VH-VL binders against Glutamine--fructose-6-phosphate aminotransferase [isomerizing] (glmS). Designs and how they scored, part 12

Target 1, 141 residues: Glutamine--fructose-6-phosphate aminotransferase [isomerizing] (glmS), of Sulfurisphaera tokodaii (f9vpa4r286to426)
Amino acid sequence: VIEEIKNAERVIVIGAGTSYHAGLYFSIELNRLGINSLPVIASEYYNVRSKKGDLVFAISQSGETIDVLQGIRMMRNSGAKIISLTNVIESAIARESDYKIYMRAGPEIGVAATKTFTTQLASILFILSVLKKENLKKMEK

## First folded at step 19 (VH-VL; from bb3 with heavy chain T105P)

Design cc1
Fold by ESMFold2 at other seeds, last read:
Structure cc1 (fold): chain C 141 residues (1-141), chain A 123 residues (1-123), chain B 105 residues (1-105)
Amino acid sequence: as target 1 above (141 residues)
Amino acid sequence: EVQLVQSGAEVKKPGATVKISCKVSGGEFSSYAIHWVQQAPGKGLEWMGRINPSGGSTSYNQKFKDKATITADKSTDTAYMELSSLRSEDTAVYFCARGTYSGYPAPDYFDYWGQGTLVTVSS
Amino acid sequence: DIQMTQSPSSVSASVGDRVTITCQASQDIDSYLAWYQQKPGKAPKLLIYAADDLQSGVPSRFSGSGSGTDFTLTISSLQPEDFATYYCQQYDDYTFGGGTKVEIK
């Protein structure tokens, strides 16, 4: 996964609701690292013309968010590759992705939405930390 | 397995109307646009239009805008194309085809096709 | 209105031959290009999408290349089941090339 992000011409980050805000943070930090990134509100996916070389990073806890699913389907039509960040291994979004990242969300149903955002953010922070370490190794060489 | 099954061949006189059906099985009908393509005898392929089955939104090739009317029935997972004011030039095989998503008119390619329906218009 | 110019219109070839078919778009379409195979009396079958991505279940002897305005379909070693008509399609506004009939020599 990390090599795909580093090598992408552009990382399009798509999510709905709170997942969009997690994606916005990710996109901002990717740009700070010199990785071209565009955050996209899932319901407005059609406003983005994807291209071959783009990488689509789809954030959906359930893996069934309809606007995210429609968006990755459309964007794959350009030859873009799809990475999903979900909590459900057999979800539609996970099954239709080229690469999958699994989040662990506990059975805390009463506060699931808050815990879901926190686990999304933790997953994103881990990815960013690995990317930062890879950039440091590159600079050392 | 996704399958598109079209209605049978039709023979019509000039000025008549024909309605071709396209029943979709093996998938989520509302999640994918249904496109229609004309192939005149011995000729190539020409896109006619599409429908988003979820809300019934359509878009058409300008050439067919006043000829074809595309509809969908979610209760039977069936799309339809009606051709009005038939002329001999409308003699062709008509295909339905499934896109990869439904929420916007383009870009899309067609991964599943119906078997085709021959419409013959003669006096 | 994006025109697709496909050539040649026909190819006579033997089993085992390499066959190359080209399409030219009248304007830049990035990689929004598909290739279809059609046998007589049958519906078209998707071979390639996004200019060079092979559809699931399509043999690896088929490949696509190109971007922008110039696109190529290649059959690396022609098989008996490959004798058919091939069409390119740009999918920004859905126009097809005129077709290329690949027939036995």
Scores: ipSAE 0.667, ipTM 0.869, lowest interface PAE 1.5, mean pLDDT 89
Fold by ESMFold2, fold request of step 20:
Structure cc1 (fold): chain C 141 residues (1-141), chain A 123 residues (1-123), chain B 105 residues (1-105)
Amino acid sequence: as target 1 above (141 residues)
Amino acid sequence: EVQLVQSGAEVKKPGATVKISCKVSGGEFSSYAIHWVQQAPGKGLEWMGRINPSGGSTSYNQKFKDKATITADKSTDTAYMELSSLRSEDTAVYFCARGTYSGYPAPDYFDYWGQGTLVTVSS
Amino acid sequence: DIQMTQSPSSVSASVGDRVTITCQASQDIDSYLAWYQQKPGKAPKLLIYAADDLQSGVPSRFSGSGSGTDFTLTISSLQPEDFATYYCQQYDDYTFGGGTKVEIK
């Protein structure tokens, strides 16, 4: 997963509601790391023209969010690859993604919360942590 | 596996109406747009229009907007195309095809096709 | 509408030959291009989407290339079952190329 994010020409982050806000944060932090990223509100997925080389990062706790599912299906039409962040194995979004990250199977990040948004942020923070570590190794001496 | 099964061949007289059915099995009907494509005898393919089965919204090729009416019935997982005021130049094979999503008219390609329905318009 | 110019209109070839078919779009369509195979009396079958992504179950002797306005379908080693008509389709507003009939010589 981490290599796909680093090598993407653009990371399109799609989510609905609170998942959109988690995705917005992720997109901002990716841009700070030098990774081109665009956050997308799932219900407005059709406003984005994906291209070959894009990576779509889909956020959905249930893995069944209709607008997210429609969005990743449309964006695949360009040859873009799909990474999903879900909490349900074998959900529609997970099954239709090229790479899968499951929140409930993720590491404990020291967040004492039970809310879906907090769990999404924890997963995103872990991914960012790994990306930052990779960035430091790349810049060594 | 996804399958699209169309109604059988029709022979009609000029001025008549025909309604072709396209039954979809093996997937969620409402999740995928249904497109219609004309192939005149010995000719290539021409897109006619599509429907989003979820809400029934349609979009048409300008050439066919006064000829074709596309509908869908979610209770039977079936799309329909009605051709009105038939003329001899409407003689063709008509295909239904499934898109990869339904919520917007384009972009989309067609991963599954019906077997085609020959409509012959002859006096 | 976006016009698709497909060439050649027909090709006579032998089993084992390399066959190339081209499509040119009247404007930039990025990679929004599909290729279909149609055998006589049958429905079209999707071969390639996104210009160069092979549909599952399609033999690897089929490949696509191109982006923008110029696209190519290649059959690396023609087989008896490949005799068919091939169509490109741009899917920004759904126009097809005129087709290329591949015949056994």
Scores: ipSAE 0.674, ipTM 0.866, lowest interface PAE 1.5, mean pLDDT 89
Fold by ESMFold2, last read:
Structure cc1 (fold): chain C 141 residues (1-141), chain A 123 residues (1-123), chain B 105 residues (1-105)
Amino acid sequence: as target 1 above (141 residues)
Amino acid sequence: EVQLVQSGAEVKKPGATVKISCKVSGGEFSSYAIHWVQQAPGKGLEWMGRINPSGGSTSYNQKFKDKATITADKSTDTAYMELSSLRSEDTAVYFCARGTYSGYPAPDYFDYWGQGTLVTVSS
Amino acid sequence: DIQMTQSPSSVSASVGDRVTITCQASQDIDSYLAWYQQKPGKAPKLLIYAADDLQSGVPSRFSGSGSGTDFTLTISSLQPEDFATYYCQQYDDYTFGGGTKVEIK
């Protein structure tokens, strides 16, 4: 998945609610690494015209967030590729993605939004750490 | 597994109205737009309009705006197109087709099609 | 409206031939183009979306290419079941090309 992110012409990060805020952070850090990125509020997915060469990074704990699912379906119409970050194997979003990353989050009990954000952020930080190592390795060679 | 089954052929006189049904099975009905396409005898394909079944919002080709009315019934997973004030020029096969999402009018392509409904308008 | 100019209007070909069909859009449509196959008395069938992405279940002898305004559908080795009419469609505002009938030679 890391190679796809590095080589994308643009990384569109789509999420709803707390997933959008995790996606916003991811997009900011991608831009700092020189990777063109656009964060998208899932309910406004139709405001973005995707193109071949775009990579859509979809964030949904349940993998069933309706606006995210509608957004990746529309964006596939341009030939964009989809990576999902979910916690549910065989969820709709995961099934319709070209690449799948699964979070290791426990059940959502009580303050579920807090736990969801923490696991999403942890996954994003890991991806960013690998990208930072790859970027440094490329420069050293 | 997704299937779109249309109502049968109709023969109508000029000035009449016809309502064509399109029943969708094998998928979540409200998640996908339903489009309608006209094919006149010996002619090509022409897009007529679409409906988002979730809220009933519609978009029409301006050519058909005063001819066609598209509706949907979520309780029966069925879309409808009513053609009013029929003329002999309305003789055609009418197809329904399913898009890939529903929440916006475009862009979309059609991955499943109904079998078509022949409407013949003659005196 | 975005106009689609499809050519040729017909092709006479033999089994095993390579067949090429073109569509030209009146303005830039990026890759928002589909190809459909239609046999007489039947509904159209989606072959290709996003200009060059092959629909699931469609034989690999079908391929698409192009972006912007110029698009091509290619059948690499024509089979008996490929004799049909082919339509392009741009899906920014849903106009179809005029069709290309592929006939037995």
Scores: ipSAE 0.667, ipTM 0.871, lowest interface PAE 1.5, mean pLDDT 90
Fold by ESMFold2 at other seeds, fold request of step 20:
Structure cc1 (fold): chain C 141 residues (1-141), chain A 123 residues (1-123), chain B 105 residues (1-105)
Amino acid sequence: as target 1 above (141 residues)
Amino acid sequence: EVQLVQSGAEVKKPGATVKISCKVSGGEFSSYAIHWVQQAPGKGLEWMGRINPSGGSTSYNQKFKDKATITADKSTDTAYMELSSLRSEDTAVYFCARGTYSGYPAPDYFDYWGQGTLVTVSS
Amino acid sequence: DIQMTQSPSSVSASVGDRVTITCQASQDIDSYLAWYQQKPGKAPKLLIYAADDLQSGVPSRFSGSGSGTDFTLTISSLQPEDFATYYCQQYDDYTFGGGTKVEIK
């Protein structure tokens, strides 16, 4: 996964609702690391023209978000590759992705969006920490 | 397992109307646009239009906008194309084809095709 | 309206031959290009999407290349089941090339 992000010509980050906000943060931090990135609201996926060399990072806790699924299907039409961040093994979004990252959220006590966002953010922060460690190794030699 | 099965061949007189059906089995019907393609004798393939089955939104090739009407019925997983005011130059095989998503008119390619429906218009 | 110019219109070839078919778009379409195979009396079958991505179940002797305006379909070693008509299609606004009939020499 980490090598694919580093080598992508552009990382398109797609999500709906709170997942979009997690994706926006991810995209901002990727750009700060020198990785070209574009955040996309899932319901407006059609405003983005993907190209071969793009990597699509799809965020959906359930793995069944219809606008995200529609978006990755359209973006595959250019030859872009898909990474999914979900919490459900064998969800539609996970099954249609080239690479899969699963969140390890505990049982939901309620339906509060804050817990879903926190879990997504934690996964994103871990990915960013690994990318940052590779950047430090690059600077050493 | 995805299959598109079209209605049978039709012979019509000039001025008549024909309605071709395209029943989709396998997959989620409302998640994929249904496109229609004409293949006239001695000519290649020509895109006619598409429908998003989820809300019924359509897009047409301007050449066919006043000729074809595309509809869908989610309860039967079936798309339809009606051709009106038939003329001899409308004689062709008409294919339905499934896109890879439904929420916008383009870009898309067609991964599954119906078997084609021959419409013959003779005086 | 994006025009697709496909050549040649026909080719006569033998089993084992390498066959090359080209399509040229009237404007830049990036990699939004598909190739279809059609046998007489049958529906088209998708071979390649995104200019060079092979559809599942399509033999590896088929390959695509190109981007922008110039695209190529190659059959590396022609087989008896490959005698058919081939069409390119750009999918920014859905126009097809005129077709290339691959015939037995």
Scores: ipSAE 0.663, ipTM 0.866, lowest interface PAE 1.5, mean pLDDT 89
Fold by ESMFold2 at other seeds, fold request of step 20:
Structure cc1 (fold): chain C 141 residues (1-141), chain A 123 residues (1-123), chain B 105 residues (1-105)
Amino acid sequence: as target 1 above (141 residues)
Amino acid sequence: EVQLVQSGAEVKKPGATVKISCKVSGGEFSSYAIHWVQQAPGKGLEWMGRINPSGGSTSYNQKFKDKATITADKSTDTAYMELSSLRSEDTAVYFCARGTYSGYPAPDYFDYWGQGTLVTVSS
Amino acid sequence: DIQMTQSPSSVSASVGDRVTITCQASQDIDSYLAWYQQKPGKAPKLLIYAADDLQSGVPSRFSGSGSGTDFTLTISSLQPEDFATYYCQQYDDYTFGGGTKVEIK
């Protein structure tokens, strides 16, 4: 998944409620790393025009959030690829994603105010730490 | 396993109305827009409009706005298109087709199609 | 409405031939373009979406290319079941090209 994030022309991060806030943080940190990113409120998915080369990072604890599901379906119409971050194997969002990250397989790091938000942030922090490690390797060479 | 099954062919006189049904099976009816497409005899395809089955919101091609009325019944998983004030120019095959999502009018393409309903307007 | 200009209007070809069909949009539609196949008396069948993504169950001899305004459908080795009419469709506001009839000759 890390290679897809690094190679994307833009990372669109979509989520609802608390997942949106986790996604907003992710998007901000991606931009700080030089990776073009756009956070999207799931209920307003239609406000973004995806393009071929975009990567959609969909955050949904249940994997069944209807606005997220509708959003990734619309965005695939441009040829964008979908990565999902969810707790539920074989959820609708996971099944319709090209790449899947399950939070139960993520690092055991607490960062946030609720258990659900905390596990999302922990997964995001792990992804960011790997991306930061790859940047340090590039700087050395 | 998604199927769209349309009602049968109709022969109508000018000025009449017709209501074509499109029953959807094998999927979540309310999650996907239903589109309608006209094909006049020997002619190409023309988009007429769509409906979001969840709330019943519709969008129409301006050409057909005063001709067609699209509705949906979630209890039977069926979309309908009514054509009013029929004229000989309305003689065509009418297809229903399923989009890939429902929450906004565009962009979308049509991955499943009904078999088509021939409407003949003659007197 | 976005106008789609499809060419040629017909192609006479033999089994095994390479067939190329083009569509031009009147304005930039990014990759929001689909290709459909229609046989007489049948509904259209989706072949390609997003300009170059092959629909599930469609043979790999079909391919799409293009972005922006110029798009191409290619059949690399024509088979008997491929004789049909092909339509492009832009899906920003749902206009179709005029169609290309591929026939035996």
Scores: ipSAE 0.674, ipTM 0.867, lowest interface PAE 1.5, mean pLDDT 89

Design cc1
Fold by ESMFold2, fold request of step 20:
Structure cc1 (fold): chain C 141 residues (1-141), chain A 123 residues (1-123), chain B 105 residues (1-105)
Amino acid sequence: as target 1 above (141 residues)
Amino acid sequence: EVQLVQSGAEVKKPGATVKISCKVSGGEFSSYAIHWVQQAPGKGLEWMGRINPSGGSTSYNQKFKDKATITADKSTDTAYMELSSLRSEDTAVYFCARGTYSGYPAPDYFDYWGQGTLVTVSS
Amino acid sequence: DIQMTQSPSSVSASVGDRVTITCQASQDIDSYLAWYQQKPGKAPKLLIYAADDLQSGVPSRFSGSGSGTDFTLTISSLQPEDFATYYCQQYDDYTFGGGTKVEIK
């Protein structure tokens, strides 16, 4: 996964609702690291023309968010590759992605909107920490 | 396993109307656009139009806008194309094909195709 | 409409030959190009999307290349089942090339 993000021409981050806000944060931090990134509200996926070399980072706790599904399906038409960040193994979004990151394996509990956002942020912070660590190694050389 | 099954061949007189059906099985009908493609005898392929089965929004090739009417019935997972005012040059095989998403007219390619329906217009 | 110029219109070839088919778009279409195979009396079958991505279940002897305006379909070692007509399609507004018939020499 980390190699795919580093090597992408552009990282398109797509999510709906609170997942969009997690994705916005991710995109801002990727740009600070020198990785070209574009955050996308899932319901407006058609406003983005993807290209070969793009990497689509799809955020959906359920893995069944309709607008995210429609967006990754359209963006695959350019040859862009898809990474999914979901909490459901074998969800539609996970099955239709090239690479899969699962947020947690713990028990499902009630309405988990706030827990879902925290888990999304934790996953994003982990990815960012690995990317930052790789940058520090490069600087030490 | 996605399958698109079209209605059978039709022979029509000039001026008549024909309605071709395209029943989709396997997968979520309303999640994928249905496209229609004409192939005249011995000729290549020509895109005619598409429908988003969710809501019924359509887009047409300008050449066919006055000839074809595309509809869909979500209760039967079936798309239709009606050809009106038939002329001899409308003699062709007509294919339905499924896109990869539905929420915008383009860009899309067609991963599943119906078997084709021959429409013959003769006097 | 974006015009697609496909060549050659036909090719006679033997089993085992390498066959190359080209399409040129009248304007830049990035990688929004598909290749289809059609056998007589049958529906087209998707081979390649996004210029060079092989559709699932399509043999690896088929490959695509190109971007922008110039695109190529290659069959590395022609098999008896590959004698068919091949079409490119740009999918910004859905125009097809004129087709290339590949037949036994």
Scores: ipSAE 0.669, ipTM 0.867, lowest interface PAE 1.4, mean pLDDT 90
Fold by ESMFold2, last read:
Structure cc1 (fold): chain C 141 residues (1-141), chain A 123 residues (1-123), chain B 105 residues (1-105)
Amino acid sequence: as target 1 above (141 residues)
Amino acid sequence: EVQLVQSGAEVKKPGATVKISCKVSGGEFSSYAIHWVQQAPGKGLEWMGRINPSGGSTSYNQKFKDKATITADKSTDTAYMELSSLRSEDTAVYFCARGTYSGYPAPDYFDYWGQGTLVTVSS
Amino acid sequence: DIQMTQSPSSVSASVGDRVTITCQASQDIDSYLAWYQQKPGKAPKLLIYAADDLQSGVPSRFSGSGSGTDFTLTISSLQPEDFATYYCQQYDDYTFGGGTKVEIK
């Protein structure tokens, strides 16, 4: 996964609701690291023209978010590659992705969307920390 | 798995109307646009239009906007194309084809096709 | 409308030959191009999408290339079952090329 993000011409991050906000944060931090990134509200997926070399990072806890699924299907039509961040290994979004990251969440405490957001953010922070570590190694050379 | 089955061949007189059906099985009907393609005898392929089965929104090739009317019935997983005011030039095989998503008119390619329906218009 | 110019209109070739078919778009379509094979009396069959991505179940002797306005379908070693007409299609507004009939001598 980390090499795919580093090699992408652009990372398109798509999500709905709270997943969009996690994706927005990810996209902002990717841009700070020098990785071209575009956050996309899933219901507005059709406003983005994808191209070969794009990487689509799809965030959906259930893996069944309809607007996310429609968006990755459309963007694959350009040859873009899909990474999914989900909590369900055989969900539609996971099955239709080229690369899959699965979240690990504990028992339900309060609203399920809130628990999922924290796990999504933790996963994103881990990815960012690995990317930052690779940048530091490159600077030392 | 996914299969598109069209209604049978039709022979019509000039001025008549024909309605071709396209039954979709082996997938979620509302998740994929249904497109229609004309192939005149011995000729190439020409896109006619499409429908999003979910809400019924349509887009047409300008050449066919006054000739074809595309509809869908979610209760039977069937799309239809009606051709009106038939002329001999409308003699062709008509294909339905499935896109890869439904929520926007383009871009899309067609991964599953119906077997085609021959419509013959003769006096 | 985006016009697609496909060439040649026909080709006669022997089994084992390398066959190339080209399509030219009247404007930049990035990689939004598909190739279809159609045998007599049958529906078209998708071969290639996104200019160079091979559809599942399609033999590896088929390949696509190009981006922007110039695209090529290649059959690396022609087989008897490859007798067919081939069409490109741009899918920004869905125009097809005029077709290329491949006849095996």
Scores: ipSAE 0.667, ipTM 0.868, lowest interface PAE 1.5, mean pLDDT 89

